# Ledger of designs, part 9: miniprotein binders against Primase homolog protein

Target 1, 337 residues: Primase homolog protein, of Arabidopsis thaliana (Mouse-ear cress) (f4i6e6)
Amino acid sequence: MSENVPDHQSTNGFSSSDFFVPEEEAGKKVVLSKLVTLMRKLSEQGIDAQNCPPGVRSCLICPKCEVGDSGEKSLTLYIYPDGSSAKWTCRRKCGLKGVLQVDGKLVSKDPIGKVERKITVESIKLEPLCDEIQDFFAARAISGKTLERNRVMQKRIDDEIVIAFTYWQRGELVSCKYRSLTKKFVQERNTRKILYGLDDIEETSEIIIVEGEPDKLAMEEAGFFNCVSVPDGAPETVSSKEIPSESKDTAFKYIWNCNDYLKKASRIVIATDGDGPGQALAEELARRLGKERCWLVKWPKKSEDEHFKDANEVLMSKGPHLLKEAILNAEPYPLKS

## First folded at step 24 (miniprotein; from a57 with E50K Q53E)

Design a59
Fold by OpenDDE base, last read:
Structure a59 (fold): chain B 337 residues (1-337), chain A 96 residues (1-96)
Amino acid sequence: as target 1 above (337 residues)
Amino acid sequence: SPELKQEIDELKKKVRELFKEAYELWDQARELGDPELWQEAWRLMKKIFKLKEEVKELEQLAENGDTEELEEAIEELEQKVEELKSEAEELEEELS
């Protein structure tokens, strides 16, 4: 009676470790792709979330409450760990609140457009001009009457007095540009960029565009009240590219913001600086405004080999009558690039 | 010297008064719109701006301590103030 000992078949136990690795990696890739898409969509809303970890409340500068130098991180952002959504709320009175879904339409009640802050003379602490600043303009042949009509003011910043060029639209203060006596310029942050003197051109068919605020004031001394200046100065070079769409034309956003005024003009006299940057600005303006409406000022000769740089230099050297003549003698803008 | 500092402060006052008078004449010439009167008033204003710079240079000279050079420079600028007052009076007569 031979006892057949049954062969114990060794059951190869499949280790449970190998099945979880592929699904976890696939899940992580899906979450990462959602987070990247969510961060892009937050950036499109002006929320910089690059350094904001998911599942944590991050404090950011509020894009609606970009109120001055305080650097206060009043915006609370929360990104969900699954990358499905983000939510934000400002702790300040701006009330900025939104929800972004990765797969959904923006459910933002408040478009986080760069909210142009409202300012007043009092809110930015503008002061009447002191004698030192009046003397500074008198040395440029610009009268106190021209300064007053154009609402040129001053501001104390630290221990320095700076010139405040006030930018108005429909009798509301929209922006301000500060100039130190040392020629440092600062624009009031998170304000609407417009042309200086915009209300002076609301009903005019002819417009003069100059580079500097002093040149706008010099044009008034020459008897031109239909003059505006550009807020951002001149570019170093003309762009070789086509004119960007409004949303991409950030350097010339002031032209777009003033388009309703500039459309009414039948004639636009460009009286920018005679230097390379001023010529580049003239071309960039003329391309945006329509070259067929544009005229170009040639500054008179200062010497045999030199021309005056700008309207204010002409005024100071030759007086308001020769400045007026230079503007009246503007030539049609060259149509050939 | 405390005395020379007082003389510089008095000179600065005379230059401020002269600048105010010349500015009023220039504003009148500007309002009249006469090119010749505007140029004359503006020529006077430019001379007074230069005089204001020369008076600031005296303040720096006063820190260096040469008393004789400072006294001579004060006297020269006082003479120039009286010359520019006479030019302002002549321009006021032309604007009247």
Scores: ipSAE 0.781, ipTM 0.910, lowest interface PAE 0.6, mean pLDDT 87
Fold by OpenDDE base, look of step 26:
Structure a59 (fold): chain B 337 residues (1-337), chain A 96 residues (1-96)
Amino acid sequence: as target 1 above (337 residues)
Amino acid sequence: SPELKQEIDELKKKVRELFKEAYELWDQARELGDPELWQEAWRLMKKIFKLKEEVKELEQLAENGDTEELEEAIEELEQKVEELKSEAEELEEELS
């Protein structure tokens, strides 16, 4: 009687380890992308959120209240942990309040009109020009008298002296553009963008528009006081798009901000740089100002194959008389592109 | 040498004085609005700007320590200052 011992086949139950592909990592990347976008959009509102952790109430200096040395952190910012939204409120009398959605419109009850910071010569610590900066302009055939009339000043930034091109509107300082001797430009933050020399064109029927602040000064040496320069320089290329609405035309916001001056002009002489960017700027200006009002300066020949680049190069090379002649010989702006 | 450094500092003074004189003549020519006088004054100014760069090159040469080349270069620039003073005096007579 042979006892058949039953072979207990141990069924190894393969536990299907659910490969949880961590949906959490995809979620974290989406939140991080939202937070980066939100921080950029906050910065566009003059709110520095770099050191503001999500889900925490941060206290910041109010971009609207920062009219003076009171380092009072009156702005409360809250960024939602999901990066979907941020909200801010100033506790001071300025009442600055807003909500930013990452995927949505800025919902401000107060128009967060970019709070144009009010500045004064004293508040931004502008100084009269030193001899080094006067010599820098003298080397460009720009006189001390032209510098003084245009309120060209300097600022000390750390151990460096920078040129301060002061932007005025109705005798108030509106903005300032700083130029290093190394040709680095910085605009004063959260200030209104306007044309340089705007007050000189308040009552003029004819306007000259140049690219650079030095070219505006060179026009004055040629006897033209009705000249302005653009704050942001030239675009690389002409936009193939239709002219944006005022609210979307961020690159040319200075034109819109100066529209009350520019609409009075019967004649607009465009005297931008002779290079590709300067030609692109000329077209973008003429499209906005009305081509029928516009005239285009052709810079004189420097050699058989080369033209002068700008007004200041003409002045330095040939003097104010030839610069004046080039402006007087401006041609009607081409109506057909 | 401390002596050569003093000579360079004196040369830099002479060039600054000459630049002031030529700048005033250029400003006068500018206010008169004469194209020829403006060009003459501006030609003088451009020569002085070149001289200011040559003096900066001389300061760099002084750091490298060639004494004989530095003495000769100082003398050449001093002579050029006196030539440009004579050109400034001639232009002052034309503006008068």
Scores: ipSAE 0.781, ipTM 0.909, lowest interface PAE 0.6, mean pLDDT 86
Fold by OpenDDE base, last read:
Structure a59 (fold): chain B 337 residues (1-337), chain A 96 residues (1-96)
Amino acid sequence: as target 1 above (337 residues)
Amino acid sequence: SPELKQEIDELKKKVRELFKEAYELWDQARELGDPELWQEAWRLMKKIFKLKEEVKELEQLAENGDTEELEEAIEELEQKVEELKSEAEELEEELS
């Protein structure tokens, strides 16, 4: 009697907050930090665990089996609720198995080669934008022309339509980032991390770096085609450590992967969010890119006590001309930390 | 009422048509690059986005069963559609 364990396909993007039994807040922060570190280290193994709840067995596409046409979720992943470790096993003939500890001990008999998967529009089932998604961007003062030029698409996932930000390099689809209407983000698994809009900066001496994909689109409405956004958003805080070597700088792997484009730039305008995370991202970008090449955008005042948060908020409130002015008024990046 | 549901569906159609017109005017103002025309078109668009939310609230009111309040609210939103059409026609004249 083979018990058919039901394939619980609940792809719900778990907020990191929801899984904690009420232990002391200090204990929760430690477990969260462990989980974030564990998720990063799983991703380094080609295991996207972003939507894998701790304490639950998740079924994933096996990174060793993915070389074949079968989208079968043959990899079982289990993340321990304390964030101390994760274990995986493929149920297919590849027999892929491993244990990762948060402290850095990898016990894998099979090294998961970091195989970046190739994707196409068809292979990931992208479709043209429906009116609902066009209306969502129109409400943000982003035109259909800007959406089309930037190859903004949609995907159906579990009866939900999600926005698909397509990441291209030299006319090839490299990655995709999905956004629900509820602002949940998911990145396409085992794909190369690059900047959004990378091809727009291939031959430019001046570049603009923003935080979000909507801000990249807002920059285009302001007449800036030389704008890119970061795939992973902002860090909460600036690292007190020296810049890691390329092989260790996994949080900024997208900068390293785009280094040949970014080296050509004589001027880099940083236009990240005006909040603490956006300022932390600005510093981490400027440290990697060379502060002497960097300029910093100061968002205009929204009120006496408030500044605009991002490029898209400026566009929606004040129009493309004031956004353009804010970018043109960028100041040299502060060299002294 | 089945009749009130039909009136709401007709109102939603009028609002979609008006949104399409105002979007085209906003896209024209955007391509011209005039700051004033862009702001006028964008003000019209924001009024239509508000009207789209008011029509969704009307659908919820229709479930609660106050027929007289619903009929009055439909008539008010229909009047608002005609006001916003006149604002769209004025903006179309300024873009010509």
Scores: ipSAE 0.783, ipTM 0.910, lowest interface PAE 0.6, mean pLDDT 86
Fold by ESMFold2, look of step 24:
Structure a59 (fold): chain B 337 residues (1-337), chain A 96 residues (1-96)
Amino acid sequence: as target 1 above (337 residues)
Amino acid sequence: SPELKQEIDELKKKVRELFKEAYELWDQARELGDPELWQEAWRLMKKIFKLKEEVKELEQLAENGDTEELEEAIEELEQKVEELKSEAEELEEELS
């Protein structure tokens, strides 16, 4: 969030002209405020307008046509000088075109809102962990060394400090998921959905998949670094439909995005939560990944009538050695559910 | 009263120092990989987290509570701090 700081007049003499409000100066500040708002909204749509002056056509890389390959600047962006709107058009076959009004919603034939934002620790204002957050994790039996290894950070959102689970691919920050201390979750908008800890499963033949980021951290306390967690919540039930095509499989897009990592594994241990939604998640993962290479963890009993829900709960109650035992005792995933 | 608020602040400081000591011992037990030492250190950590919550409850009681009740509660929690410091010293010797 930004606002324009009004400039002051260095010479203020008395005259009849000095009693009138300078219309041009007031109009310039209104336009400047609109331009700041417009640039912020363009950034939210994945368009970096920092070097795109108003009133001039700027050429940018089209995010739909050339993700990762050519570097051709086929997207034309025009920001109206009055700050009221911006429009863009791709010259290539994708035909991407859109209009954004400073006061309104995106209007696009093929909206750039599907473009993944590029973020950095600095651009989303992540901070090193304070003592309160480190204590929160210590109470969950997760050490500071595990937090440092996973680059767990924090952010101030409104009047609250939240945990920031940072998602990395090939050493670059790709996304971030925030958790309040009251267990409310928010993900950075328009970022690529990948598995948490993705770089830890590069070049491994065995992969462990858990449901939440704290469970990935708990697995490290048990000595398992070849572990990832899913970025989204679990479904309530298993779909009765056939597996959707990649373009339609929105809820499990992270599986498709991470296929290059997942396809290399000869063994995938599924250790999702032990409740109904966690079991549904396990089934949805296994049927997409290939049940023949999947193994299922069953969490031990907590009491006569209750089982532990997840890896972090096992760690907190039974310690890392018994958590490790539960993982090592995973059984082949049922081929017929 | 301001005097009792100061005593609560001193108690919070003592609990914070105890937590830092216990955390280091727990971290050492983690690195050693001994299940029994890990469990011993973790039990100490859990007792300290419970103590921290009791201090928070004490602060809430102090807003509207009786001064005599508050002084008695402070003494009880200070005794718990000393007991846990003794546990930490025993654990430190085991880890040495």
Scores: ipSAE 0.794, ipTM 0.916, lowest interface PAE 0.8, mean pLDDT 83

Design a59
Fold by OpenDDE base, look of step 24:
Structure a59 (fold): chain B 337 residues (1-337), chain A 96 residues (1-96)
Amino acid sequence: as target 1 above (337 residues)
Amino acid sequence: SPELKQEIDELKKKVRELFKEAYELWDQARELGDPELWQEAWRLMKKIFKLKEEVKELEQLAENGDTEELEEAIEELEQKVEELKSEAEELEEELS
């Protein structure tokens, strides 16, 4: 009678307890995500906080006081350790002060994102034109004299040379627009948007508005010094909406910024591109400036079925005399759309 | 060939010198404000811009290694440089 000893099967119960990610790690990830979002939002306000540890008072250059070579770190920034908010205050006379919350509301009395950066030729590292850029304009029938008078310069960006169209107001450099030889445009960040050639129209009763900076230069080759170009190019289509208020008219902020010059003009010749965008720009300009003061240039025929596109194409194809004639033959802007 | 590269570099120099001359003539015609002289000087300038592009095409051809085609193309562009110099001299006489 053999006693069968029962095998005790030890059930190794795998306890499911080990997938508790500690609440502390989840809390740290949430704080890090808030800090990253806060850093981005500070950058959008022109505050570089990359090297500013949370819970410490950092001293930065004030984006409103950077109106000079002093290099003084007058802005005190404090980021809260939880990433919930940041606060800044400038110790200088600019009084710049703000609070940013991560969850949305900028409680800033002075929104830094509206501070126009002051620039100089030296601060943005502009150079005199090299032969390659002079040749590029010579191929467009634009002389070195016209380039010099208009302060057309160049900039090295990495290994590329780009054309620098300098925007002046009352003899101060206000903005710069860079053009690559591949026709890529970049505007100088956080600068005031104005018309190109604005100082040329300060004392003029008649003004010419063209689309491109090359067309402004082409107008000078035709003997017109009272010409300006628009910084942002043409819209694809005319807005079916009423003209926005100044505070909402972001696309045409350059018109509002130049209104003191433009309101003095008795006559405004619109000489935008002959294409659909250029026609849309012409209408949007005329609506803002008053159609009763506006005149519209019709570009001459290139062929039976084609017209010249712009002032520079007329200059290159037919010379300054035909460009001058096209401007002198401008028609009253159509009052009925 | 190193020789053909030197010939292309010399041709590029001749074209740069011719461009400077034609640019000065065009700037003179521009300052005079004569429509006919401006068109003549600008016609010369456009021919020289085309010649500058043709010389860049020779640099690419030189990388491909067809020596005979490259020698013929250099000779054709050298002849065109001398033709455009004669056109520049004629225009200089008209501007004087």
Scores: ipSAE 0.786, ipTM 0.911, lowest interface PAE 0.6, mean pLDDT 87
Fold by ESMFold2, last read:
Structure a59 (fold): chain B 337 residues (1-337), chain A 96 residues (1-96)
Amino acid sequence: as target 1 above (337 residues)
Amino acid sequence: SPELKQEIDELKKKVRELFKEAYELWDQARELGDPELWQEAWRLMKKIFKLKEEVKELEQLAENGDTEELEEAIEELEQKVEELKSEAEELEEELS
């Protein structure tokens, strides 16, 4: 019955409450690096742990279970707070179990297998936007017309309404990313990873790449429709390794999936977040896309000590004109770094 | 009290109507593309979002049943609604 890693039923260790474990703050840089590595390796196994706190059992949709069951979170994931390992168990008939070590290979009793699902607005139960969600975006200076153009929708999960960012290719729904009003993110399971707003760059020679969906929407408020955002979170640091082959480049699979759209561009403006992870994302994108055709946006100063983080923040604070100026003043991407 | 809760509900309705009016003005400013009109309309929108939050806090206080301070707070917020309504009317004239 016992596994090679103890199965803890307790929720002790890490909480999203106001309390932080002092041990976590000591040596936080080392532990955070391990946690990033674990999340990357979990993603390679089809388990999206981006919003799963360490030390707490998280319930996720199982990557192996039947495609017709989209709402039940049957997979229990536990990430050890020291960043050393993660374990998971599915309570459904598939019986999936596994453990993953940060510095070791995958140890799994049942291999994970998956097939890309075909979804529709109806099959994943998306709804038109309610007033609360429209007001949420209005507070971010994003109009209802922009929401409608991008077919932003919502979904009801356990009496909570979440934002549904719908991913389309050639007019068909391919995937969906959900965002709660408290900044928790979930991607629709076993769907193809593509850029958000992909159809908007099919016929353009210049494209803009931003990090998050709200930033793509903010770009439209500034008059830029030739913009896409990435479906995944930014890496913490740039990889020191060579670019993996297509079959191994799982973290950037969306670049390979969208190559037919991206290869046509003569100019690519990279406008990712202005923090360390956003700069790392910019480098990873530029090295894959060809730095010679890339330009980099530097967000303006917010104060003496701080820069604006992203396009939506610039829009909310300075308006669409200054956001447009920031994009038009993009500089050639550095070839050395 | 039930009467007090109805007053809060009427205040929420007034704030919602004010928001719809301000949103239409902001949308007009967006379409014009004038940076100063956009900022003016956006400042009004931000004030209304703050007002909405204040009304939400007031609603939470009503669950405790403190009616004296609650009545004073309602009157203050109603005055703020009228001030912002006047600001919206001035902006509407400016957008011609």
Scores: ipSAE 0.791, ipTM 0.914, lowest interface PAE 0.8, mean pLDDT 83
Fold by ESMFold2, fold request of step 27:
Structure a59 (fold): chain B 337 residues (1-337), chain A 96 residues (1-96)
Amino acid sequence: as target 1 above (337 residues)
Amino acid sequence: SPELKQEIDELKKKVRELFKEAYELWDQARELGDPELWQEAWRLMKKIFKLKEEVKELEQLAENGDTEELEEAIEELEQKVEELKSEAEELEEELS
């Protein structure tokens, strides 16, 4: 690790020979804008720079060396005063080191993204639901009681309020997935990937797997609490290759992370979306979980030529009784590929 | 037109109050688990969501001018509020 990092090696176009009289207010505004952007990007990398002034070296607890709180502050962070870049280096032999440029990509030998962050409701500033978001869910036939049971919350990101789907394992907050009202998704960086609603399947031998968090909530309106949703989207198509080993199965890491819960199930009802990607997801899940214990939901007809896409659409259009019937009519998963 | 805006704001408040009443009835129907009561309460909720959109459209039109047609539209929407309040009262008696 280098202890002697040079100052100002990457200033954005300024030099000592630039002695014209610049507009002081415009130059100050540009630097402040860059610092705001840099602080946001540092936060996205898991570095809390709120109390780290530019132009001085700040010492922080290294997230890689001290997952637990030992009190040693071995990570040094330097934010260039012109807002051009920030750099960090762990003083120990763990090798954590990185550079972040305000206008560029992260440059790091061992990115912080390989270190699992610990989060809390307080540390990521989650809020109770406002009326607008509660009304959004009411329009989807999802009650406030279901929202409360699932600890659905909100967060302010920039000038927008977004839905926060909180992911818990054995009572501990593990991750959080944000959804705007315009259906844009962001997940807390560097957190463990698990199933949504994981604690709801700890005590049952039958489980239901749906694709999205709103569908998990819709299942509860139909009386099914033993339900989880996947944290990621569906693949476009089924992979033609064999299942990779656990260490290489990155796209389905949540299956491996949740094995202790999933191995207990004697019956797994797969109720993913009815479109092509949802069917591909069902196949990828079933072949990893064991098709012999899997059942597949076929969503009912919406019209002569169209089927409902997902559980929430059935709930909104037909009510909880018909959603329940669709789940109870699940058929054994086809054993032939 | 501050007088027209006040009328629209009062209409919005009435719709919000109606929504809260209907939501409580829908929540009661959910707890009972009766498919017919659930559908009746949900139908009322959907009518109120539609009414909310109609009030929003009226508010947008009122920003472009005050017309006799806008005052008539406000009165029509207030009548719809009263009709839905009556529907909510009937549902409440069914749930009791």
Scores: ipSAE 0.771, ipTM 0.903, lowest interface PAE 0.8, mean pLDDT 83
Fold by ESMFold2, last read:
Structure a59 (fold): chain B 337 residues (1-337), chain A 96 residues (1-96)
Amino acid sequence: as target 1 above (337 residues)
Amino acid sequence: SPELKQEIDELKKKVRELFKEAYELWDQARELGDPELWQEAWRLMKKIFKLKEEVKELEQLAENGDTEELEEAIEELEQKVEELKSEAEELEEELS
């Protein structure tokens, strides 16, 4: 009779009521967090898993295979229900296969680029240009006045001096891309991806987009200051997919980040490199910016069977007046249906 | 030898002085906006960059020892410096 004395930690009839823990709710939050992280990592591998439920095998178009007219979904993806890992296998000859595991270090990570470092010239130890770097640019027909206007700087890393291309937005340093004299590149980590020379297009209705920072500098030698370059390398080929949403368009995040500047332009001259990757970059840019307002530069021949590759090469070989002519003769960008 | 290294150091100084002179002329041509003057100044600049590379190669070879061929190469490069100084003087008159 007195056996049923109530206690805060005991229950009158429940087998586990003494220490109730809402394990089901906490477990769902942990799994959801893992799945978000896993989806991000899959996206970085080129695998779009947004319509792929965990616990079942999903068939997708393989990101490595060139899909013929059949449109075969040859990639099998499996996401473990606990959110711990995912695996995939392509049935075609390309052999794409892999496994991803969610890392404990990424459990609460924000999307790439959302938490941006604040940097200054002082905090990342940038220096004024030495004679060697100025001579390097002079050999490319780029003057010290152009270097000063663009705040091109340098950084000492061990026993090596590297070029520092400084990226500014509304007067504040946002990012920096380093280039060794032997064409090795590195970008400041966890900084916003924007166009190089962005402040030069804030108040212009016509802009020029080139591929590399030296080409932006070359354009200034030809008298064009309304020019920007892209921070990343060109893709090898044009994607067959429709334009991804902003959150998924990681390779072209800089377009989205700079939309306030780009949307104001009535005319955009695309002057990327003349090779296959440069042409693919031009198409990806034009698709996003609106082909109806885009013009395309076609670099002139430098010999019977060879064309100039970029603006800096034209400048070095033919001077600023012929570079200017090539830009002024840009043709309307082809309107592919 | 110490004498050869000093002669190479003096050659490097001469080339640096020539480059500074030519660069100023090229900068003037840039601001004038004349295509023919720009090209003339640029040709001079390119010759000086090539000369600078030749001096650098010579310096590296001299660290392994002295030869009569190295001494002849120094004299040849010094003659090129004087020829390019004359070209710079002529360009300076055109820019004036």
Scores: ipSAE 0.790, ipTM 0.914, lowest interface PAE 0.8, mean pLDDT 82

